VHH binders against Cytidine deaminase 5 (CDA5). Designs and how they scored, part 40

Target 1, 346 residues: Cytidine deaminase 5 (CDA5), of Arabidopsis thaliana (Mouse-ear cress) (q9s7l8)
Amino acid sequence: MAQQYKFVFTAEQAASEGVTDHKKLPKLIRKARNLVKAPSKVGAVGRASSGRFYLGVNVEFKGLLPHFSIHAEQFLIANLALNSEPKLTHLAVSDNGTVFQDPCYDCTRFLKEINNAHQIEILIKNAHGRDGSFKSLESHMPDEFGSESILSAEPSLLLMERDNCLALIDEDSAAGGISSNADLCSFLKLEALKAANKSYAPYRKCPSGVALFCEGEVYAGWYIETVDRTISLGPVQAALVDFIARGEGKGFDKITGAVLVEKKDAKVGQEDTARKLLEKIAAPNCDFKVFHCQEERKDWITGAVLVEKKDAKEGQEGKLLEKIAAPNCDFKVSHCDEELKDWIKL
Key: E = the ipSAE of ESMFold2; O = the ipSAE of OpenDDE; V2 = 0.75 times the mean of E and O plus 0.25 times the DockQ between their complexes.

## First folded at step 19 (VHH; framework vhh_7nfr_2)

Design u3 (from p4 with R56S S57R; at its last look DockQ between E and O 0.56; V2 from the best seeds 0.68)
Fold by OpenDDE, look of step 19:
Parts: sequence; C-alpha cells; structure tokens
Structure u3 (fold): chain B 346 residues (1-346), chain A 122 residues (1-122)
Amino acid sequence: as target 1 above (346 residues)
Amino acid sequence: QVQLQESGGGLVQPGGSLRLSCAASGFTFSSYGMSWVRQAPGEGREWVSSISGSGSRTVYADSVKGRFTIARDNVKNTLYLLMDSLKSDDTAVYYCARWTDYSGEFIKYDVWGQGTQVTVSS
C-alpha cells in the first residue's frame, strides 16, 4: 500500500484513522514519525480550529548545522500557516510514539507567536499511562520570557492572515509586458512575492518568500520570525515544509528552480542562508534567483486613528492596528468618553 | 503523440463570458504545469495565466486578474479558462501550453495547442 504521504487530515479522514477527538491525537503520531527521514524521528500532531488535523515532522539536512533543521512543532505550525488555519487548539509531540512530552524550549517560543497560544492544549502522556492529560501551553510559559523585550509587548499574530503590501522592484516584473520570448511566465517570482506578502516578520520587518519548482509543481513558503532570533523559520525551510507536505515523497534533489523575494537592503537578509541551504540539498541542478521587493506606497493611507474608550483595558486592538499599519502611517490613539456613534471617515 | 487542443472560443459581447477548454493527450497531464497565452492580431504573444500540475497554485496577468480563472481537471486531462467581464482588448487567439524545464526566472513551454479564437465585439 503506497505509504500515503499525508500531512493534513479532514475530520472525516481522521475519524477513519480512529481519531474522533483530541484525546486520540496519539493515533496519528505513528504516521507522522513514519514520514520522518532523519535518525531521530519526532512527530507532532495538531488539531486546528477548523477540525482538521495536521502532522509535523522534524527535518534534518545532511551536512548542515542543526540551526537549519526544522523541528516537528515548527513544521506543524508552518503547515497550519500554509493551509491558512487561524488557530491551533491541541498539540501532541512524541519522539518514540509512546511518551508525549512538552515542546522543547525553542518550540515553545515558536508556539507563543500564535495568536491563540494561550488556548493551546498540549498532551502529556507517560509510558505507562493509558490516558494522557492535556495542559495549557500557558502553564509552561516561564514568566521570565515576556517582560524585558519591548518586542514581547506586541501581540502574537502568527497564523493570522497577513498582507505586507509588497511589490517587486524590478521593472521587468510588469506581468503585462509583451515578451517576444517563448518564456512568458515568471511563475516562481510571482509565487515568491505572494509568499513574501504572507510573511510573518513583525519584529525586524523583513518579510521574505520563497518559491520552489519541481517537476511541474510549485511550492512556496515564507519567513516566520520569532522574538527570539534563534528559532525563526527561514523562507526556504517553510517552502520545504510545503514541498514535503505535498511533494509525495520527492527528494530535494528534484528541485530545479528556486526564487527568493526579499526587501531591498533588508536589515535581515535571507539570501545567504537560502543559498547555502539550497546548494546543499538541491545542487547542482537548482537555479536560484533573488528578487527584491518594496512596500507599495499606499499614498492614500497616511494616518490611522484608533478611538477607544478611556476605560478600555490596554486593548489588543490598538496594538494590532499598529502592527498592521504601514511603517509610514502615523497611528494615533484617541480616547473618547462618549459612545462612538460615528465612524470617522478618513 | 503529445497533443493539446483548445476549444470554446467564439464571438461574445463586451461584458460577456466564455469558457475555454484545452484537452491534453499523450502525456501524464497532472505532472505538468499549464499556461494560457494569447496573441492579438499584429501583436506579440501575451501570457494570461498559469496553473501548477496539481492545480494548487495559480497566477494571472494583471490585465486579466479578477476576471479570469484558470482551472484544471486532472482526471479529464483538461485545462480551463473561465473568462468573465470580457473586454474588446481580450480579443485574441488563445493558446494552451505545457510547461517544460525551468530556466532562469521563466518557465518555458514545449507543447502548444492550435489555439482558439476569442472575439469580443459589440
């Protein structure tokens, strides 16, 4: 029976596997672990708010340092993002299929970037225990991680839909140009840009996206930034998650094209890392190109005013708006004692 | 023999809709990305839309974005182009083309259909 490379399960599909609720997440862990092509086999199983179940697997790259590796939890989260899932509700992680443990410290930090991180339940199960118990991710969050970084005060918005409003800088990017050449479509460039526009990079504001070409199919991923520099997921890694999830077991050596889109003069550039990774896993036949993007001057939005009630607890809404607002948008918060009856037309 | 055959073209009024089809034969259709390309009289070929092998990813030229939809049925070995809100400027011969090797920033084509005429006129 052709080992079905399946990383996403509908509720019905999961039910056919005996997973009828979140307590039965462990039933899918074997499937996850069997998909791992590394010495250490770590599987992650997650339930999304949509009712779908997602698998995560660790990915190690031969000849590269561990920082290039993808943790099973990261894989799972990237898989959620790629499928536009807004929330993770339950998570189970195991390196042996019997014991289910807390995510590692780094993965915990990564998980905390999710918008509903405080609601995530993690399965804990010992080797001898028939029934595991769920605990809140929040209960494992050491108090110490939140306070000192100005960046930690920002709401976590990973898995929220995002549009970074990026456009390609290259004059030749005009999709409408009459190409006299037989080469009429820059598919990868467009997909990489699309990915860049979905990139979660709220801290350093260096979004990036990658598109990969393999045998008539295109895979894409984007940069997922964490407050902690050490556990961010690069755009190539994210694209590889897509590749693994949908590529039906194809090897990385079958990737023959790659495009990175990132901001011009980005403080945090991805090119070097991307190049190194692709050279290692897809060389020598992978053509890698880098294009640059910039924020579209929405000249029409020069400012935003948030009006909130004085007594409104430091509303997550204001912080959200600040994050969504273009860097050049003057954001002002006004407090009103009166019932906001009228929307201010900007 | 590898072959692509377009159909569904015709005369339509501005604002009208058409559905183009491209029947593929002689190869594993799902293993190839596909594109629509059009050529107006006296003009060069213009890329319209592309779709990956599985159909999971689609892209459009700015000129047709929001009006055209590319789709494929891999069971039927057929590529589609749904064209809504047609304009006079959409008048052209429409070709379906199969992706070949990636080169540089562009996807190349190795197989083309004969084309189908789309005329948008009052």
Scores: ipSAE 0.774, ipTM 0.913, lowest interface PAE 0.7, mean pLDDT 87
Fold by ESMFold2, look of step 20:
Structure u3 (fold): chain B 346 residues (1-346), chain A 122 residues (1-122)
Amino acid sequence: as target 1 above (346 residues)
Amino acid sequence: QVQLQESGGGLVQPGGSLRLSCAASGFTFSSYGMSWVRQAPGEGREWVSSISGSGSRTVYADSVKGRFTIARDNVKNTLYLLMDSLKSDDTAVYYCARWTDYSGEFIKYDVWGQGTQVTVSS
């Protein structure tokens, strides 16, 4: 049976819709556009390296500024991230179902945060109705890519799995340290923390996550930062992607609980934006709570590689790590033929 | 007639395993999240694990993480708790509880089972 609100297709499910290979991506664009609730109907369809196909739709919020909106491409990429897809291989975007265009400048900046961005194949098809062609994102917009890597020395790419090693601050752990609620579950707080640990925030280092409660189900998403902060996707918006993709057409007015977890004293705070959005769209009685997290102490190491020099003192580096490492830290000892110039960075 | 009935408890040696079941009736099971809560002799109730309505999201108390697995079968309307590597401080009556709403920072429960005894001793 066909699901009315379907945003993820296995290869077999896509084939039953006529999508047997990447050249057939346009056959899903009508489904994506039909799922749009906003007045302008933009659909996105993507193929992931797993062979699964993903839909993205634009989302607009009446009475709120456009920066709250979710572009179809952002939706698609968040949908991939929420399903742990490591790579997007092919993308088709259309606002009319027949012409397939380049992503706009803002969405191109969002796509560039993906580890294989230069290789993403974009469908271009003009109004003449003839077959379109795929071109790499780099070839469409060569001025947006250089000959140099777009990766940093410390790569943290949008679709890569990550753990930001965040824990709730002591004040927010165990509901303030009182045991009177030991039989209750802080489900949204825990899920929002998990989401914050997946957050992609490499530039300003302010990861955050949101969890939403609706009718016995929980939805979550995390902050996805871009170099140009104005196109970043907020954690509430990412959680709404999950809600739309899995919520079976439920209205936002059925959301009755929400939790944001963000870093203590974050310079990129999400609370005001999240509150404004949820107050506008969620249930009138929606409980919204904010809790804070921090990196686990920097003097604790949860994983390390030791590099021993030939002729160096035995075990001295390992002994240091034992003194400052977390109890469950595994040490990997590797021998090298070169003298170390720098100590292993913590 | 909303009902929850636990089963599968018993006496096991340390290091042993048990599977608890919670049979649900009288409501649309897949529309509700569920929790396991336990109570050791002379102690208050302690949350153990929770699962969302679809089964897509699970959380565990630190004391059981890595040893216990929560699962649900929405066709059979049954909640499970698979307990491995049991130790003496896991001895308790285990209850399943149905979520009702979210208030403050907590899931609230509106229906409880009668409980099933788990005893870990030599």
Scores: ipSAE 0.818, ipTM 0.936, lowest interface PAE 0.7, mean pLDDT 82
ESMFold2, look of step 19: ipSAE 0.644; ipTM 0.868
ESMFold2 (binder alone), look of step 19: mean pLDDT 86; pTM 0.868
ESMFold2 (binder alone), look of step 20: mean pLDDT 86; pTM 0.867
OpenDDE, look of step 20: ipSAE 0.634; ipTM 0.867

Design u4 (from p4 with S57T; at its last look DockQ between E and O 0.57; V2 from the best seeds 0.00; counts 0 for: pae E 2.1 > 2)
Fold by OpenDDE, look of step 19:
Structure u4 (fold): chain B 346 residues (1-346), chain A 122 residues (1-122)
Amino acid sequence: as target 1 above (346 residues)
Amino acid sequence: QVQLQESGGGLVQPGGSLRLSCAASGFTFSSYGMSWVRQAPGEGREWVSSISGSGRTTVYADSVKGRFTIARDNVKNTLYLLMDSLKSDDTAVYYCARWTDYSGEFIKYDVWGQGTQVTVSS
């Protein structure tokens, strides 16, 4: 039976596997674990708000340090992002298929970047227990998120749609330039840019995207930043999640092209890490190129004013606007006593 | 024999729509990315749109973005280009092309169709 490399299940497909509700998430864990190509087999199964089910698997890279590895939970979240899922509702993680445990500390931090993290339910099941129980991710969060967590008073917006409004700096940008050469399409560059525009990098503001080419197919991923520096997912790693999820078991050695798009003079550059990873997993046949982007000068938006009621609880809306506002946009919040609907004046 | 054959071209008024087709034969169609390329009289070849083997990833030239849609049916071994809001500047011979090896920043093509003429004129 051709091992079905399936990482995303519709509700109907999940039902055919006996997964008719969130309590039956463990039924998919074997499928997840069987897809792992590492000594340690960790599987993650998640239910999205759309009703679809997603698998996550740990990925280890031979000859690279563990920090290059992808945790099953990270894989799952990246898979959600790649499929434009806005919310994760339920999560089950297991390293043996029988016991379901809390995500590790690092993965918990990663999960907290999700916009609805407080609503996520995690399956806890012991080896002897017939029925597991769900607990809130929030209930497991140690109070002591270090002082740096205070700086992140910004709402977590991972899995929200983003447009970083980036454009390529290179003169040869996608302007339909008549390539005199038979090479008419910079497909990877454009896809990498598209990925960069979806990148979640609210803290250091260094979005980046990667596109991979393999046998007529393109895979893409983007940088997912976390407050904690150690658990961020690089754009190559994210692209590899796409590759694994859709590549039907193809090896990394089949990747023959890669493009990274990142900001010029980014404080946090991804090039070195990307190069190292690709050299290890896709060399010698992978052609890797780096292009740079910049924020499109929306010169026309020089300021935004949010008007909200004085008693309005520090609305997530203001914080959202502040995050999406161009670096050069003066964002001001004005409070009015009048029953005025929240409006944005540009 | 590996072959691509375009069809669906013709004369259309500005603002009109056309649907181009490219029939593929002699190879596993789903394993290859495909592109549309056009050539206006007296001008060089211009890339129009590309689609990955599975059809999941699509990219467009800025000149046609929002107006053209590239699609494929891997069961029928056919590539499509839906062209809406056509302009006089869209007048060209349209070619379908199969992706070959990636080189540098560009995708190369190894198989081309004969082309189909699209004329946008009042």
Scores: ipSAE 0.609, ipTM 0.851, lowest interface PAE 0.9, mean pLDDT 86
Fold by ESMFold2, look of step 19:
Structure u4 (fold): chain B 346 residues (1-346), chain A 122 residues (1-122)
Amino acid sequence: as target 1 above (346 residues)
Amino acid sequence: QVQLQESGGGLVQPGGSLRLSCAASGFTFSSYGMSWVRQAPGEGREWVSSISGSGRTTVYADSVKGRFTIARDNVKNTLYLLMDSLKSDDTAVYYCARWTDYSGEFIKYDVWGQGTQVTVSS
């Protein structure tokens, strides 16, 4: 029964389904579409650089507006992120199992948040073709890719590992749940904080994470931001991707606990949307709590490397040193990381 | 019949190491999260560490972070606690406990083992 709800395949497992290379990726599309519970059945299949294969499905919520929904491509990318996959190499999407088309505008913008988006190969197969062909995402949307200033480029690090260096604020770290000597822990609070620390929120800097509890298991997801906020994937939706992918067919009505961690007074707040969604779909007795986090500060960087970039204006070393003087975030993810990455490597 | 049986406790000097085991039977082990909880003489029970059913989620009390490792083997139906750098303050009876439900900020436990004694003294 666990095999019936399978969303991740090793290369060997995919080969047993007839997928011996990326050209046969469509052989998994029916499995993806059969996992869809919404009326419109959209399946996505992707190959990661690890050689593993991932399924994505659309998720729709009765009685809620379509913007709460999860697109099959969003599901797939969240599934990759939850499994620490750094790159998507090939993608096939179909709403009927036989025609494979370009990603829609929204999904293309979501895919663009991946650092190697220009190299993602998309299967195109029309109604009259015997076989499809793979073409790069760049070839579908050439004006979105090309030469641009590294210093002014927006981050595209969705699948990269990161640590946002967040800690719960004092009120939430001590308030009955996660004291260092508590008799019992609130592992949802800690797991939601871990998820918030992985959150991809480079534009508005409002990372957040959600943890869900169901029948002995914890499911988590984090906010995945795009430039166009209406396309971003909320942390509850990302956690539901984890729940669907690993929950072995359990209904949402079996979710009995949920925690959101987000920054206090975030300009991109998640609480209202998360509460409305969970109140609609989770168990009637589901306990939903919201806790707040802030950036954790460490001592000044003691081994800062002063680098010189050939094109930098005089005086910009002070700005670079100021940017790297806060080492508590490991400099894995931020807009200033492009400047720092280039200069540190020098 | 649902049962949890701890083993692996004993007497050890400060700085020493122990591995605790908890054998589970009578239920589908991989479907349940598990915790280690300890009780020192004259003290209430203290949560030590927890692990989800799949093993993907682990959390630790601050007092044991970096010294203890929780693990599970869902093929052998066994929960482990690997304890390193033991201190006299770690002296306690260690229990494994099965998660049942979630209420507010705390896990509820519905099945407990009988405990195994860990004594850290010179």
Scores: ipSAE 0.446, ipTM 0.773, lowest interface PAE 2.1, mean pLDDT 79
ESMFold2 (binder alone), look of step 19: mean pLDDT 87; pTM 0.878

Design u5 (from p4 with S52T; at its last look DockQ between E and O 0.61; V2 from the best seeds 0.69)
Fold by ESMFold2, look of step 19:
Structure u5 (fold): chain B 346 residues (1-346), chain A 122 residues (1-122)
Amino acid sequence: as target 1 above (346 residues)
Amino acid sequence: QVQLQESGGGLVQPGGSLRLSCAASGFTFSSYGMSWVRQAPGEGREWVSSITGSGRSTVYADSVKGRFTIARDNVKNTLYLLMDSLKSDDTAVYYCARWTDYSGEFIKYDVWGQGTQVTVSS
């Protein structure tokens, strides 16, 4: 039987839907819009640098304010992040299936957190155009970011892999939190911590992660911060993207467990927002718990990505980071061209 | 009748390897998460590793991370624990357990196997 709730397509699977190249992205927009359960049906389709295609849909929560909602573009970017995609190359968004326009201002600012944002190709098609045309995000926005945003010491690397080197605080550790139940698994707490370690929170330094339990499965997401706090995507919303994308049409009312992991004394806390959302949509008996984390070994590098000029030999950079990194801190070696390296101190 | 049955235990030298199996019957195996739990002589039970119904997510106790691998075959209805670099501290009876629901901090188990003995000795 055909997959009814499909949000990720390999190049071959997309070709079977008639998408043989990026100009055919509109052929997937109907599928995206048909997956929307909200009254306003907005679909997004994106092509990643891997050649895979991703769907995004808007998600609205009846009776809650708009800041709880997920825009189709936010859904799409979270879907990419959850699948470890480093770059979005092409994007098409439509609320009627025939007209394709620029993302709204808020979604454009969300997209600008991606390191190749200036190169993202946006489909523009009016109601009477043939297949439309792609124009770069840069061509649609004169120098709106300004030089001040590019002078940040920490680059905007939303889709790049990261490890925040977080551990649960002592009283929340699995060893410290288990009394007579040493034989039981705290699966959601561990998955939420893993999610917090992937969180993109460069501005306020308050990473967080959420894990959800439904019928023998676990879904997870992490906080995705933007410089404008109001357009950031909360960790619960990111976990709901995972749930929708992989839950095969299960309703939110089947979510029976949820865990949030966030930093102790975080200035940007997620607990109240997460609880309000889950109380509205999850199972009546959903068990929601919050645990706290902290950065390990403050005198060490805590989640560095080594960014180097192309052609650097593998291993030389890894040996240096191994000498100064925290014992339990994972680090990655990444390569970039010379144009980006001037923003990286390490 | 819901049943779990472990096998594959035995005597092994330190540094050796074993593969444990847990055969499941009487229920839709792929719809349930599963765990391995062990009990050493004279000690309480200790959680070892867990895996979701689809197999998409796994977690491990710190004492076995990097040495043990949990896996499942949803066609054969079998759960596995691949144990490498075995130490004397790994000597225990190993049980597989089926998840039922989530409560508080923890997954709850509702069905257990009979256990299989693993002995690591020189």
Scores: ipSAE 0.722, ipTM 0.898, lowest interface PAE 1.0, mean pLDDT 81
Fold by OpenDDE, look of step 19:
Structure u5 (fold): chain B 346 residues (1-346), chain A 122 residues (1-122)
Amino acid sequence: as target 1 above (346 residues)
Amino acid sequence: QVQLQESGGGLVQPGGSLRLSCAASGFTFSSYGMSWVRQAPGEGREWVSSITGSGRSTVYADSVKGRFTIARDNVKNTLYLLMDSLKSDDTAVYYCARWTDYSGEFIKYDVWGQGTQVTVSS
């Protein structure tokens, strides 16, 4: 039976596997774990708000340090992002298929970047227990998220749609046209840029994207930044999640092209890490190129004013606007006593 | 034998629509990315659009963005180009081409169709 490399299940497909509700998430854990190509087999199963189910698997890279590895939870979240899922509702994680545990500390931090992290329910099941119980991710969060978490007073918006409004810095791009040369389709570059525009990098503001080419297919991923520097997912790693999820079991050695798009003079550059990873997993046949992007001068938006009610709890909307506002945009919040709907004046 | 055959070209008025087809044979169609390329009289070849093997990812030249749609049916081994809001400048022979290996920043082609003529004229 051709091991079905399936990482995403519709509700109907999940039902065919006996997963009719969130309590039956463990039924998919075996499938997840069987997809792992590492000594330690960690599987993650998640239910999205759409009703679809997603699998996550840990990925280890031979000859690389553990920090290059992808946790099953990270894989799952990246898989959600790649499929434009806005919310994760339920999560089950297991390293043995029988016991379901809390995500590790690092993964918990990663999960907290999700916009609805406080609503995520985690399955806890002991080896002897017939029925597991769900607990809130929030209930497991240690109060003491270090002082750096305080600095990120910004709402967690991972899995929200983003457009970083990036454009390529190409000498030829100044001429506004994709090369009219029929032989010069820069498909990977365009896809990498698209990925960069979806990148979640709110803290250091260094978005990046990667596109991988393999046998007529393109796989893309973007940088997912976390408050904690150590658990961020690089753009190559994210692209590899796409590769694993859709590549039907193909090896990394089949990747023959890779493009990274990142900001020019980014404080946090991904090039070195990307190069190292690709050299290890896809060499010698992978051609890796780096291109640079910049924010499109929305010169027309020089200011934005959010008008909200005085008693309005610091609405996520204001914070969102502040995040999406161009660096040169003067963003002001005005409070009114009138029953006015929140409006934005540009 | 590996073969691509374009069809669907013709004479259309400005603002009109056409649907081009490219029938593929002799290879596993879904395993290859595909592109449309056009050549106007007296001009060089111009890239129009590309699509990955699965059809998940598509890209367009700026000149056709928003007007043209590339699609594929892997069951029928057929590549399509839906052309809307056609302009006189779209007049050209349209070719479908199969992707080969990636080199540098560019995708290369190894198989071409014979082309189909599209003429946009009042």
Scores: ipSAE 0.719, ipTM 0.887, lowest interface PAE 0.7, mean pLDDT 87
ESMFold2 (binder alone), look of step 19: mean pLDDT 88; pTM 0.884

Design u6 (from p4 with S35A; at its last look DockQ between E and O 0.63; V2 from the best seeds 0.68)
Fold by OpenDDE, look of step 19:
Parts: structure tokens; sequence; C-alpha cells
Structure u6 (fold): chain B 346 residues (1-346), chain A 122 residues (1-122)
């Protein structure tokens, strides 16, 4: 039976595998681990708020340093993002299929970027234990985790829908727009831009996206930034997650085109890393191109006023608006004593 | 034999809608990206929309963005173009085309349909 390269399960599909609830997540761990193409086989299984189940696998790239590797947890989260899942509720991680352990320190940090990170439950199971137990992700995090960085004050918004309002800088597109070109490069460029617009890069504000072409199919991913510089997932890595998840076991050598879209003069550029990775895994047949984008001048949003109740704890909404509206929008918060629903005046 | 056959064209009033179909045969349809291209009288070919093999990725020309929807049914081996809010400028022969391998520069189309006429006129 052709090992079905499946990384996403509907509730019904999971049920057919004996996974009828979150307590049975371990039943899918073997499937995850069998999909790993690395010496160390780490599998992750997650339940999304939609009721779907997602697999994550570690990915190692031959001849590259470990920092290019994708952790199983990262893979899973990227897979959630690629499928527009808003929340992760339960997670099980195992490197041997019998013991389920806490995510590593780096992955824990990565997980904390998720909007509902405080609600995530992690399966802990010993080798001799039949049922295991679930623990809150927060219960494993020291209070001091990330408190020292000004950047830690930013709301965790990973897996939330995002539009970075980016447009391509096409010196040549001034007259006729991308609209008239029937070339694949344009196709990938547009897909990469779409990916860039979904990029989670709240700290350095350097969103980027990548589109990969393989045998008539396009795979896309975007930069996922973390507070910690070391555990961010690059756009190529994210695109490769899509490739692995949907590519039905195809090798990276089958990738014949790649496009990176990033901001012009980005403080954090992805080009060098992207190029290095693609050269290693998809050379010599992969044509890699880089294009640049800029924020669309929303000249029409010059100000925003958030009206909230005086007693309203600094609501996540204000912080979100500040993030969306900055730097060109004058954002003001007004407090109202009246039972008025929070409203935004643009 | 590899073939593409367009259908669904016709005369429609401005603001109207049409649904074009392209029936594919002779090849594994799901393995290929597809495109719609149109040619107005006296003008060159204009790219309209493209869709990846699985249908997950779609792109549109700016001229049709928000009005046209490209879709595919890989079980039926059929490519679709849903055209809403049609304008006089949309008058053209519409062709479906199969992607070739990525050359790094441009998409080549190796298989074309015969085209279907779309006329938008009051």
Amino acid sequence: as target 1 above (346 residues)
Amino acid sequence: QVQLQESGGGLVQPGGSLRLSCAASGFTFSSYGMAWVRQAPGEGREWVSSISGSGRSTVYADSVKGRFTIARDNVKNTLYLLMDSLKSDDTAVYYCARWTDYSGEFIKYDVWGQGTQVTVSS
C-alpha cells in the first residue's frame, strides 16, 4: 500500500486511524515518524481548533548546518499556518514513538508565538505509562521567559490571519502591470508576494515569502519570526514544509524554480540564506530569483482612534492596531465611561 | 492524443456572467498547471489567469482580478473560468493552455485549445 504521504487529517480520517480525541494523538506518531527522512526521527502530532490533526516531522538538510534544520514542532506550526488554522490545542512530540516529552527550549519559544499558546496542552507520557497526561505549555515556561526583551511585549499573533499590505517594486511594471506577462516567473512572483503578505515578522518588520515550482505545482511559505533570533523559520524552510506536506514524497531535486520576495533594503535579508539552502537541495536545476516589495502607501489611513472603556485592561486590540497602523498612522486611544463597544475610527 | 477543448463562450451584455470550460484529454491533467489566455481582435495574446496542478495556487491579471475566477476539477479533467461583471474590453477569443516545464524565464505553453469566442456587447 503506497505509504500515503499525509500530513493533515480530518476528524473523520483521524477517527479511521483510531484517533477520536486528543488523548489518542500518539496513534498518529508512527505515521509522522515514518515520514521523516533523517537519522533522528522526531514526530509531532497536533490537534487544531478546527478538529483537524496535523503532523510535523523534523527535516535535516544534508551538508548544511543544524540551523537550517526544521524541528518537528516548527514543521507542525508551519503546517498549521499554511492551512490557515487559527489555533493549536493539543500537541504530542516523540522521538521514539513510546515516550512523549516536552518540546525543546527553542520549540517552546516558537510555540509561544502562537496566539493561543497559553491554551496549548502538551502530552507527557513515559515509556511505562499507558495513558500519559496533558500539561499546559505555560506550566513549563519559567516566568522569566522573554521578559527582558522589549520585543517580548508584543502580542503573540502567530497563526492569526495577516496582511502586510506589500506590493512589488517592479521598475518595469510601471506602465503595464504584471497583468500582461504570461510567464511562470510572474506566477511565482505573485505567489511569493502573497506569502510575504502572510509573513509573521512583527519584531524586525522584515516580512518575506517564497514560492517554489515543481512539476506544474507551486509551493509557498513565509518567514516566521520569533523573539529569539535563533529559532525563526525562514521562508524557504516554510515553503519546503508545504512541499513536503503536499509533494507526495517528491525530492527537492525536482524543484526547478524558486522566487523570494522581501523588502528592499531589509535589515534582515533572507536572500543569502535562501540561496544557500536552495543551492544545496535543488541545484543545479533550480532557477532562483529575488524580487523586492514595499509597503503599500495606505495614505488613506493617517490616523486611528481606539475607544475603549477606562477599566479595560490594555486590550489586545489596541496593540494589534498599533502594529498594523505603525509607523505612518497616528494611533490614539480614547477612554469612554459609557458602556460603548470598542470601536475603531479610521 | 493530447487535446484541449474550450467551450462556454457566447454573447453577453455588459455586467453579465459567463462560465468557460476547457476539457482536457490525453494526459494526466492534475500534473500540469493551466492557464487562460485571451486574444482580442487586432491585439496580441493577453494572459488572463493561471492555476497550479492541484488548483491550490491561482493568479490573475490585474485587468480581471476580482471579476474572474479560475478553477479546475481534476476528476473531470476540466479547467474553468468564471467570468463575472463582464466588460466590453473582455471581448476576445479565450484559449486554455497547458504549462510546459519551467525554463526559468517564461512559461511556455505546449498545448492549446481552439479557443472560444466571448463577446460582450450591449
Scores: ipSAE 0.769, ipTM 0.911, lowest interface PAE 0.7, mean pLDDT 87
Fold by ESMFold2, look of step 19:
Structure u6 (fold): chain B 346 residues (1-346), chain A 122 residues (1-122)
Amino acid sequence: as target 1 above (346 residues)
Amino acid sequence: QVQLQESGGGLVQPGGSLRLSCAASGFTFSSYGMAWVRQAPGEGREWVSSISGSGRSTVYADSVKGRFTIARDNVKNTLYLLMDSLKSDDTAVYYCARWTDYSGEFIKYDVWGQGTQVTVSS
């Protein structure tokens, strides 16, 4: 497979493409747009706090309604999540390679689920060759970032590390259990459960994960919920982001196995959407199975990344942690300043 | 032409460590997922761990999770099993196996090594 299918660049790899700092993000947009298979070619390029650069592309599915599609910005955010990136710092989006515009209304609401969304810098560049400038997402969409919205909303933890503390309900199907199938590997079921445990579903509490099998490799993704459910990203679509980003240009028709794990008695199920999508795009007779999980009674959160110290009001970090953490949970705060750590209770 | 050859087994005391290797030849190693499966004396085979072709995805049986680590080197075409905190009930012949296909919820294996003996005894 050619290097043309690259969706993640180290700082050094980006520098070799001429991206020596965030102001030169446009030099990667052509690569992103060239990876688009859909007729309308939208590319997204993002810089993560790690210094790595990520590409996002729009994905459309012939013969399916638009709500199955993936926007370039959704692709980019899912790509960040799949690579455990805690923070997006800079974003550039273009549908023609020369004009860089703000995200649409729906994509802005998707971006708001990221912890540092108010600080994400969006590149704006006109068609007449000027370098362009960065503006914060907040300045583009001030009505979405009012002072009361911070106090009244659930934490925006899309990119934060998490464990939903889910276990499969079917003991006979559990890998390594006491079942008569102990010498068999249910690899996709276990990977889909791992994905469900990473799922971001804070509003409806219906986490889910998908694992896909193709030619000796496994691709996974999880449900990413937004406050406006219509712009949430389904677990199959997130797994397809992984497949596109790491599948080296393989067609969807090479996917021969898929597993969905979703919460037992979920009020919002993912099975129908996943089945419809896979039946249209995967290999003929792709084997698709659905399994169920439920919360186990243990500490279910092992990590959180809070708002940056300079944006946190005194005392609010503790209240946020209590809302999302189990009792006696050990917190790992990788991006919190030492001053904020002084008042975190164990 | 397709061949898997295990090595690195031996006698070790409880609490000890071993590293098993599986040398692969006759196929494009990085294109296939791999597994370790063990068989204790007088018992059936027991799946231990699996790893995808790139090495990015790994899964472990509950009996070995936290103690064993599966890894692969796609340049040297070798699969590894790093075993720590060994117990008496880890005594078995350890086989490496190659994934062939996905059917139902399970991955099938089409190529097996001859096995390497691991004995945990004081």
Scores: ipSAE 0.628, ipTM 0.860, lowest interface PAE 1.4, mean pLDDT 80
ESMFold2 (binder alone), look of step 19: mean pLDDT 84; pTM 0.848

